# Miniprotein binders against tRNA-splicing endonuclease (endA), part 45

Target 1, 353 residues: tRNA-splicing endonuclease (endA), of Methanosarcina mazei (q8pzi1)
Amino acid sequence: MNLLKTQLKGDRVLAGKEAVAELYKTGYFGRPKDDGLELSLVEAAYLQSRGKLDIELEGKLLGFRAFFEQASLRQQNFELKYIVYKDLKERGYYVQPSAADFRVYPRGSHPGKSAAKIFVHVLSERQPLSVKLLQESVASAENVHKQFILAVVDEESDLTFYEIKSASPKGEMPEPFPAVKADATFLEDRVIAWDAEASGALYSRGFYGKMLDPERLQLSLVESLYLFSRGVIVVRDRKGKIFSFDEFVEKASEIEGSFLRKYSAYKALRDSGHVVKTGFKFGTHFRVYRKVESIEKIPHSEYLVNVIPEDYEFRLPVMSGAVRLANSVRKRMLFAVEKGEEVEYLDIGRVKM
Below, E stands for the ipSAE of ESMFold2; O stands for the ipSAE of OpenDDE; V2 stands for 0.75 times the mean of E and O plus 0.25 times the DockQ between their complexes.

## First folded at step 20 (miniprotein)

Design j53 (from j50 with F36W; at its last look DockQ between E and O 0.83; V2 from the best seeds 0.79)
Fold by ESMFold2, look of step 20:
Structure j53 (fold): chain B 353 residues (1-353), chain A 81 residues (1-81)
Amino acid sequence: as target 1 above (353 residues)
Amino acid sequence: SPEIEEEIRKLLKEIEDLAKRAKELGDPMAARLVRWLAMIIKEFLERLMYTGDEFLLELAKQFIKRLEQRVKRLEQRAEEG
């Protein structure tokens, strides 16, 4: 069979004008140019592996090994990108390499029919993932109405795909209580609210804390600051002196690591109408309910939430563990990214392509 | 009470000024703490608009005084180098 002859040049593979009809117009490989067809390195490797073309460098025919080695010298992470490209092609997708790794068309569509709907970014499980860069990439995709997918290649070249989206979670719980200044005491590492009526209302209507008995309510530190900041409780030390907010925050920070960061997400979630409880049982900062109407009919929580600083770098095994655990208990995994005194959310979930 | 509401509006302006001064600090951790405390006190004051609780209003004045003293100490340290 007479294979298309091509030339490796720089980080591209160049084919003649006949390749436009044979590869581009039938399969949408490469980019047409005045002189013919320009292929990316991953496209060329894929087509070579399928017996569709021969590749020359400086007059010498390259076999698959020789070309693959040359491509790896010319493009960082080439083998990872090839593994993902090949997998997506074999699943039936039309895939267009780009600066953001891949633009991918939905099943049953192609460049001549519609626009690409999916951006795919490729990385190794061993590479750190900057949250700042991730937020920028997700925003860029969403600004043009595209899905953002992270393709993670593990040590054995198995692929895991994650969809990453911005989120604006909304709950159905009513507004916070009015200021009532019920007394609470900051003990060694927890807070107790003493007034029976206020405690009962906070527990039954807002699902705050845990009742110690019919009259007394035990509160977490983030719950305590939230209620204190709204005048619902006043918090005293064990000698009866009322805490100032700076004293409360300083003591809470000595007890609970990253207290203000965790509080930023707690506050944002409560302000948007959620019930927020510890996620310790799931290895996360919070488990979150859209609504709890009755202590006698407690629904399943919808979200697990971890709070991270703006300059955070994901370790992918850690991220994968959190996402997998959330999926196994049928919850969404949200990462609340601290932005000053507020948060922005990333929804990260495993997806099948 | 209209008098309490007017006083709360004055206190809210004081908190906004303290937050502005904190942005000019050269210590990002100190500036972050001041911004957080200012936001917490601001929310405390905004809730008082609905109740007019005089005891909580007096507490708010004490919290603002403590924050102002913190900002002054940080500004003084920044001037000393």
Scores: ipSAE 0.783, ipTM 0.943, lowest interface PAE 0.6, mean pLDDT 90
Fold by OpenDDE base, look of step 20:
Structure j53 (fold): chain B 353 residues (1-353), chain A 81 residues (1-81)
Amino acid sequence: as target 1 above (353 residues)
Amino acid sequence: SPEIEEEIRKLLKEIEDLAKRAKELGDPMAARLVRWLAMIIKEFLERLMYTGDEFLLELAKQFIKRLEQRVKRLEQRAEEG
């Protein structure tokens, strides 16, 4: 079979009219342009490895090595993009290069039959991932009704794929708290409510805190501020003085450096009808329930939630660890991104391609 | 009582004004804290509209006064710096 003659120009490989019939119409490689076919460097490398192309630069024929080296110099992350492209092609997907690295068609579909349903962005596990850029990319994909998939390449060139979605979790709890009132004391790092009836109601119907004994409820700092802000508890110091909200927030922030961020997510989740408990056992800020019927019949939590700042940068191994842990216990990992006094959620899950 | 409701409405307006003043503060962290405190007090007042708890209403007034003093101190520092 005669190899198609092509030329490396800039960050593209140019092929003649014959390539349109042989590569584009049959394999959907490249883009028809003028009197020929324009291939991305990744497509060209793949086709060269398959024995379909001769590639010339300044009149010299480039072997696979020489072309790969030239492509690496001309395109950032070329090697990683090639690894992902090759893997997706070998899995039987039609893949087109795009601004988001790749558009992927569902198995059994191709360009012209249906729209691409997936955007794939390629990263090394060593690269930081800006939350802001991630949210923008996810929003852009969702605006055109596409899935956003992150393809992470590790040091051994193994691939892990993550689907990332915007989330707006809604709970089913009718009331965030019972209509009770209790005095409480801020001790060292926790708050204790002293009224037996109110404590019992907050625990059994509100699902707040842990009973220290049959009469006393121990509350976390975020639970305490939430209940205090709603007039359910009055928080006193060890000398009996009532805390102001500024004194409470300042003291809580000394104990927990990211207290207000953590509180933002706690408040948002409770206000949206969830039961929220500590995620400490899972290495997360919260474990979240959509509905709890009774304290004796607490279901498995649906979500683990970590709260992160708006300017957060993911370390991919840390993110991967959190997602893997959540999935191992049949939960979804939500990242609550602080935006002013509100939160936006990202749902990150491992997917098989 | 209608009197308590009117007082709460007045206090809600005061908190809104303090939250607006916080946007003009030069220190982003200080401004963030003021906005959060304003929101917390707002939620407290909104709950008081339903309960009519006079004791908690007096606490709300004290909390607002403390927040006002904080905002004034921050504004003065912003003018001197």
Scores: ipSAE 0.774, ipTM 0.940, lowest interface PAE 0.5, mean pLDDT 92
ESMFold2 (binder alone), look of step 20: mean pLDDT 80; pTM 0.739

Design j54 (from j50 with F36Y; at its last read DockQ between E and O 0.95; V2 from the best seeds 0.81)
Fold by OpenDDE base, look of step 20:
Structure j54 (fold): chain B 353 residues (1-353), chain A 81 residues (1-81)
Amino acid sequence: as target 1 above (353 residues)
Amino acid sequence: SPEIEEEIRKLLKEIEDLAKRAKELGDPMAARLVRYLAMIIKEFLERLMYTGDEFLLELAKQFIKRLEQRVKRLEQRAEEG
C-alpha cells in the first residue's frame, strides 16, 4: 500500500486530496480543506504508527520518533493526548480532535450518522484541576447536550475516566424539622439539647444528632446552627447566656475553620429535603439520604458530599480516592462548591469507556 | 399579630440593607461573614413570621443591632485605611 505523503506544518499535518478519500471518508480522520486534508498531530501520529503516512518536515522524512518529538514540542500535553486518543480508537470509538481535546462518538456511530455525544478532556494525574474551569467545561458540554469525561493519565500511562455532571439533588423529606422548641447548651465542641420531648422528636422525626441518653440530644455545630436559625433551639453558653449568631459562628469557626462553608452545604441539603449526617467514616463532610422513614430503618446513603471553595483546585489522586471510596460503598461522590452563601454541586463518577 | 408581622418585615428590610452594605466593604473575609450572618438572621426572621414568638423576636432585634454595629465598625476602618 502506498503511504500517503504529508507535511508537518505548524501544529498540523497536511495531506493531499487523495487523503480525503482514504482517511476522511473511511476513517473520519482529519478535516477537509480546499486542497486536501488537515490532520491533528495526534491523528497523524496514530496513522503513522499504523503505516499509513509518510510525514515530511522541510523536505526531510520524519520517522515515528522524530515526528513524535516534534509534535511534543508543538503541542502541550501531546503525549498524553496521544495515549488517550489511541486508547479510545482501540476501544472502537470514532474520535475527532476539538477545543475540549476530543469529541467522541458512541460505539457504532460515526461523524455524519449522529452528533458526537461525549467531550473528553485529557489531564495528567500530576496536574491541578481548577473547580471553576471544570464547572465551566461541564456547563459548556451540558449546554450542547454532551457528556463531559475527564481522562486522567497516571505516571504508568494507565487511564482512568471520570464523568462529571452538574447536580441538583432533591430529597423527599416533607419537613426539615419537627415543630418543637428546646433549650440547648454549647459546651466545648458540641451542643446538648435538654428537653426530653423535643430531643426525642428531633432525633426520631428530624433525624438530628445522637441521643446522649434517653432525655438529652447531642447536636453537631452545623445541626445546631440550622436548628437555632429556625427557632427550634435556643443555644446558651455554659453560664446560661444566650448566644448571638455572630458569637456562635465565631466560636464554631474557631473549632472548624471551614464551618460557614460546611454550614452552607448542610443548609442547602436540608432545605432541599435531605437527611444529612456526618461523613467522617467515609472521609467526607456528609453522608446524605433522600428519604429516611425511621431512625430504626436508616437506608444506605445515596451521596457522599465534600464541600469545597469556589477557587478550589483538585489534586487528582485525592479526587480519585474520594470517588473510588464512594463507589466502593455504592454511593455517588458530590462536591458542593461554595457560591456566595449557596452551593452548586458536581457529581463525579468513574466510568468505563 | 399584624403588628408582629409588620415589625418582622421592617427587620427583614434592615437585614437586606446590611447585606447590601457588606458588598462595599474592603475586606472580603469580613464582608463574607456579614453576608452569612445576614442570611442566618433572615432565615430566623422568616421563621418568626409563622411562629409569632415574641421572645425570639426580641433576640432577632438584638442580633440585628450587633450586626449593624459590626458593619459600622468595618465601614469606619475602610475609610481610615
Scores: ipSAE 0.766, ipTM 0.937, lowest interface PAE 0.5, mean pLDDT 92
Fold by ESMFold2, last read:
Structure j54 (fold): chain B 353 residues (1-353), chain A 81 residues (1-81)
Amino acid sequence: as target 1 above (353 residues)
Amino acid sequence: SPEIEEEIRKLLKEIEDLAKRAKELGDPMAARLVRYLAMIIKEFLERLMYTGDEFLLELAKQFIKRLEQRVKRLEQRAEEG
């Protein structure tokens, strides 16, 4: 039997020069090194399972189970990476293990034809996903013009793939608000603007709030602070005293969890030309419109937005549910990550590999 | 008017100085609140530059005074330990 003999060393499997011709030139497995071939652990396990090589440790031949157990001890998440590697190989992709877990070539391409276009990161559905690390990974991929994909392995070893991109959403509203002024009152948990003409303009041209009746406008807390901070409304308490911004923020924060974080996203989206409304019906903080021309003809919103802190850790089942729901209603799911008093956006969507 | 615009520029400088002082506070949550309030007041002042509303200018002075008092109290607490 003319099977390639290889040696397990550290977190690599080393093969002789014969493997370069048989494995590297034909399938682009491993990396040529020192007149031979260096294989990652997932490549070695895959090739062993297909009967292409034997693996020895200290002179003893390792069967698949023994090797798999050794690989698991030597590399974190080895079994997850193997599941993803095997799946991608069986789908016909050329896959190169790397620091980004895998570099993957477009279907119909390989290392001899083009550069890899896709970075794939592997995670279990049970593992938390740090937003900070995710943003760094996405930025790294985008800096070299590569697509970033998260491969999530569930408890039955089925795979779900997500594309994750930075986003810079821009709306098409011609102005952030009409040129009006109104007095408003902070009632129990919402704000009412009283002037009929200003209320009508804010509603019909700025798409703020909801008319309580033909003359009076109810505003959410983020809408109120936005308009107050631009001098469009002045907000009074129920005794007629004008709120200071610190008093407004403190009261709003008692009523609405994560108020300032939500406001940072609201402000950024309005400032960039969007109409922003509650996303409560979709289980998100906001639903966002690129443009609204009239109250009589409200288009579909383009985005659902959740606002998260910089140190957030995704629970993958929750993230998956949000992405699935957004897709089912033909919207993109954006996560606005609080960065100081500003936000940065991640666009997360399900993809088919 | 030019007189109102000059006063607003002075107030903008004051709010920027307060925001810088907030970055030196040892309480991250208190510092975060001050930075947000400074951002909000700055937006209010910048918009006021174009409208020139004297009533709102007097409100802005009150808002800045309240923020300054908050920063001073936080600085005193940090120094006393």
Scores: ipSAE 0.799, ipTM 0.944, lowest interface PAE 0.8, mean pLDDT 91
ESMFold2, look of step 20: ipSAE 0.762; ipTM 0.935
ESMFold2 (binder alone), look of step 20: mean pLDDT 81; pTM 0.758
ESMFold2, look of step 21: ipSAE 0.773; ipTM 0.937
ESMFold2 (binder alone), look of step 21: mean pLDDT 81; pTM 0.759
OpenDDE base, look of step 21: ipSAE 0.751; ipTM 0.934
ESMFold2, fold request of step 22: ipSAE 0.797, 0.789, 0.791; ipTM 0.944, 0.942, 0.943
ESMFold2 (binder alone), fold request of step 22: mean pLDDT 81, 80, 81; pTM 0.757, 0.746, 0.760
OpenDDE base, fold request of step 22: ipSAE 0.723, 0.728, 0.722; ipTM 0.926, 0.928, 0.926
ESMFold2, last read: ipSAE 0.789, 0.789; ipTM 0.942, 0.942
ESMFold2 (binder alone), last read: mean pLDDT 81, 81, 81; pTM 0.756, 0.756, 0.756
OpenDDE base, last read: ipSAE 0.718, 0.720, 0.713; ipTM 0.925, 0.925, 0.924

Design j55 (from j50 with M39L; at its last look DockQ between E and O 0.90; V2 from the best seeds 0.80)
Fold by OpenDDE base, look of step 20:
Structure j55 (fold): chain B 353 residues (1-353), chain A 81 residues (1-81)
Amino acid sequence: as target 1 above (353 residues)
Amino acid sequence: SPEIEEEIRKLLKEIEDLAKRAKELGDPMAARLVRFLALIIKEFLERLMYTGDEFLLELAKQFIKRLEQRVKRLEQRAEEG
């Protein structure tokens, strides 16, 4: 088979008219442009590795090594993009280069038969991932009815794929709290409610806190502020003085540096009909339930939630660890991103391609 | 009582005004705290519309007064700096 003659020019490989028939119409490689075919560097490297192209630069024929070295100089993350592209091709996907690195067609589909349904963004495990940029990318994909997949390449060139979605979790609890009132005391790092009837109701019907004894309920700081802000408890200091909300928030923030952010997510989850409990055992801020019928029959929580600031940068190993842990216990990992006084959610799940 | 509801509506407006003033504060962290406190007090007042608890209403007035004093102190510092 005669190798197609091509030329490296800038960040593209240019092929003649014959390449349109041989590569584009059959394999959907490249883009037809003017009197030829324009290949991305990744497509060209793949085709060269398969013995389909001769690639010239300034009249010199480049072997695979020389071309790969030139391509790496011309395109950021070229080697990582090539690894992902090759893997996706070997898995039987049609893949087209795009602004989001790749557009991927479902197995058994190709360009012209259906729209690409997946955007794949490629990152090294060593690269930080801005939450803001991630949210923008996910929103852009969702606006065109595509899935956003992050392809993470580790130091051994192994691939892990993550699907990232916007989430608006809704619970099914009819009321966030029972219509009761109790006095409570802020001790060192916790709040205790003293009324037996109210404590019992908050625990058994509201699923708040943990009973210290049959009469007394121990509340977390976020639970306490939530219930205090709804007039369900009145929080006092150890001297019997009622806390103002500013005094409460200040003291709570001294104990937990990210208290307000954590509280915003707790509030949003409770107000959206969820039961929210500590995720400490899972290395997360919260474990979240859509519905709880009784304290004796607590189902498996559906979500683990970590709360992060708007300017957060993911360390991919940490993110991967959190997602893996959630999946190992048959839960989804939600990241609650603080936006002012509200939260937006990202659902990050490992996928098999 | 209609009187309690009218008082709560007045306090809700005061909180909204304080939240607006917080946007003009030069310290972003201080402004954030004021906005959060305003939101918490708003939620407290909204619940009082249903319960009519006079004791909690008096607490709300005290909380608003404290927040107002905080905002005034922050505004003064912003003018002096």
Scores: ipSAE 0.755, ipTM 0.936, lowest interface PAE 0.5, mean pLDDT 92
Fold by ESMFold2, look of step 20:
Structure j55 (fold): chain B 353 residues (1-353), chain A 81 residues (1-81)
Amino acid sequence: as target 1 above (353 residues)
Amino acid sequence: SPEIEEEIRKLLKEIEDLAKRAKELGDPMAARLVRFLALIIKEFLERLMYTGDEFLLELAKQFIKRLEQRVKRLEQRAEEG
């Protein structure tokens, strides 16, 4: 009838073998060891708050406040982790603390029935999130077939959960571009293709640009370089001289910020069979379609895409805003990460636990 | 036209060499631009292998010469420190 006696040691709370029957076999708290039961700090705080055990440090009984303060000193982000742990437990999940913050079991399952399928990482909304480290964490989870979830704790201790996945979006367009050839002119800040038949084909079959009138096609700078690099158009200046690629890129970069980075993602998306258009109305670099069959019946785009460098650090409120906007218009938010000469994608979405 | 195909293979080798030389530059932004341009020209040449367009082949030679000149200037700057 007496409470389980435990000892705070390092970043763990140690209980005797009696605790295995009362805590582990019934609720799957802690990890059984030869010497009894080993509890993480968040598990111990949770159980203490529910009157299930007493915690001592060097012979002295610690109340909740004293233990919480000790745990905060002994484990980075302890308060955030406790908030998330308590919330998940109260939602009915079985949660196992680990080196990757938490392993979480799906509803209707527990450690005695199946393996955990969800890794949850905990951050404050004020902490920066390195894209490089995020990619590594997501890859590690996917290598062992686990879902990766980021739990963000805001200043009022409310939780928002994001699922983050690597993505390899594949489009279904039968051809990257029509088999045509046309002259085009780089005017002040855009490119015009002049040949009526070629322009019509580029627009109606490749879904490039926008017809200015029945004969002329206006192209964006990324569209122009893509077509120019494939010999589909030849781009001239206003005096008729053909651009070299370096001259084109220099002029385009003076007009459009981050042109090289945007083009790298544009090219990757087009090469993988998509139709790619500006995402300006959504505050993103691109909106992306898996397939467009006709100008007369354009489907809703499936993705919004922002392009970021490999060394990017998310500010979580900004990331949250982009993800929320994409969700509000029923699209997936992809972040195209430059990685040398290639582009890798992160799919970030809000989830309800 | 075997003559055109042989010339394109020679040009592709030149572009691969220029891209490799760019990796050894001490200026990361300049190296990135050279590699970007080299990839664009490589793709232009690879498509040209199938089309055989003589006008575009002559343009490709001009593009490669311009890139080579750029790489040489950057290499001279890297040697100066």
Scores: ipSAE 0.773, ipTM 0.940, lowest interface PAE 0.7, mean pLDDT 91
ESMFold2 (binder alone), look of step 20: mean pLDDT 81; pTM 0.754

Design j56 (from j50 with R47Y; at its last look DockQ between E and O 0.94; V2 from the best seeds 0.78)
Fold by OpenDDE base, look of step 20:
Structure j56 (fold): chain B 353 residues (1-353), chain A 81 residues (1-81)
Amino acid sequence: as target 1 above (353 residues)
Amino acid sequence: SPEIEEEIRKLLKEIEDLAKRAKELGDPMAARLVRFLAMIIKEFLEYLMYTGDEFLLELAKQFIKRLEQRVKRLEQRAEEG
């Protein structure tokens, strides 16, 4: 088979008109232009590795090594993009280069038959991932009815794919708390409610806290502020003085440096009809339930939630660990991104391609 | 009582004004805290609209007064700096 003659020019490989028939119409490689076919560096490297192209630079024929080195100099993350592209192609996908690295067609589809349904963004595990940029990318994909997939390349060139979605979780609890009142005391790092009837109701119907004994309920700081802000409990210090909200928030923030952010997410989840419990055993801020019928029949939580600031940067190994843990216990990992006094959610799940 | 409801509406407006003043504060962290506290007090007042609890209403007034004093101190510091 005669190799197609091509030329490396800038960050593209240019092929003649014959390449349109041989590469584009059959394999959907490249983009047709007036005088031929324009290939991305990744497509060109793939085709060269398969013995389909001769690539010249300034009249010199480049072997695969020389071309790969030149491509790496011309395109940021070329080697990583090539690894992902090759993997996707070997899995039987049609892949087109795009501004989001790749557009991927579902198996059994190709350009012209249906629209690409997946955007794939490529990152090294060593690269930080801005939450802001991730949210923008996800929103952009969703606006055009595409899935956003992050392809993470590790140091051994192994691939892990993550689907990232926006989420608006809704619970099914009819009310966030029972209509009761109790006095409570802020001790060192916890709040105790003293009224037996109210404590029992908050625990059994509201699913708040943990009973210290049959009469007394122990509340977390976020639970306490939530109930206090709704007049369900009055929080006192150890001397019997009622806390102001500023005094409470200040003391809570001294104990938990991210208390305000954590509370914003707790509030949003409770107000949206969820039961919210600590995720400590899972290395997360919260475990979240859509519905709980009784304290004796607590279902498996559907979500683990970590709360992060708007300017957060993911460390991919940490993110991967959290997602893996959630998946291992048949839960989804939600990241609650603080935006002012509100939260937006990202659902990150590992996918098999 | 209609009197309690009117008082709560007045306090809700005061909290909204304090939240607006917080946006003009030069310290972003201080401004964030003020807005957060304003939100909490707002929720507390909204609850009081249903219960009419006079004791809790007096607490709300005290909380608002403390927040106002905080905002005034922050505004003064912003003008001096």
Scores: ipSAE 0.714, ipTM 0.925, lowest interface PAE 0.6, mean pLDDT 92
Fold by ESMFold2, look of step 20:
Structure j56 (fold): chain B 353 residues (1-353), chain A 81 residues (1-81)
Amino acid sequence: as target 1 above (353 residues)
Amino acid sequence: SPEIEEEIRKLLKEIEDLAKRAKELGDPMAARLVRFLAMIIKEFLEYLMYTGDEFLLELAKQFIKRLEQRVKRLEQRAEEG
């Protein structure tokens, strides 16, 4: 009994027709061709490591080391892709290498039974991840009703899998704010609303700010601009002069970094029916509630949200840290991608394959 | 009232024009700030259509005048190079 003989050519490994029966029809390795079976480099390395085939280059038999080195020269990130491919195969998945790295079949399924439902993209923890490319990849997968999974390989070859989805979070608050009016003053680095009745309504019905005392309400800068822009409050300086919006935004921006971007996300979340509070204790811009019925019985927030520009490039350790923290407190991590005056969301979560 | 509604519609057109002029400035940070402020004032005006608050309407006119002055100053600086 002899092993299948194959030939390394370019970035592929070519096998004869007998390999279709032995590898494709039994394990769905490779792509059948008129004259045989075409294997990707990762498939060939995997099969060689399992003693299923021999690989020749220019008439010379390549051992595993020699082949692995050749594959590394011929395909960028080959080692990372091999690590992920091997791991998925050993977990029992049928995996088809493709231009989008891997198409993966649902657990318990295979090419002869269903279509691949999972796209897996492979990346080193040291490589940047463009948000724009990520949004495009996620949209492409979702347009054909498939999951998008990012497989991150760290420097010790440990794997972490993330499911990435577009999101359209919707809150259940019946009103964006109570029908009240209040005079407010921009003090050193925050805004205080003075009218007791309006302050109480904003706090207990709108869940804005925090009562400084029984009569006065302290508002964050994003809360203040939201209410000011809706005519609910009028914001004055310490001498009683009414702020213009440009004066307010300029002062707020001196106090709070990324104020414009944070406000865009704050507004989008409030407009979508949420209660939005600072996420400071979680290291995020916001913590977000789908519904709050009473100030005396505030539920746990559903989401943590960070706001990023459209041209952002994730540093994977930073992304991983944010997702890990959200998971540890049983919340979803959303990244609000600012696009002009609108916001689009990515839901990033750690998953077990 | 119909008179206030018509005045607000005119102001909304003015704010839309200012936002368009900001796109042509060639300074992306300045243009972003002007468009942001225009969005805020537009929302403020839309609230006024609902409430008819005459005090806030006079404030809106002042806010639009300030934004127009900012856009004119930025346009002059762009012409000087």
Scores: ipSAE 0.742, ipTM 0.934, lowest interface PAE 0.9, mean pLDDT 90
ESMFold2 (binder alone), look of step 20: mean pLDDT 82; pTM 0.764

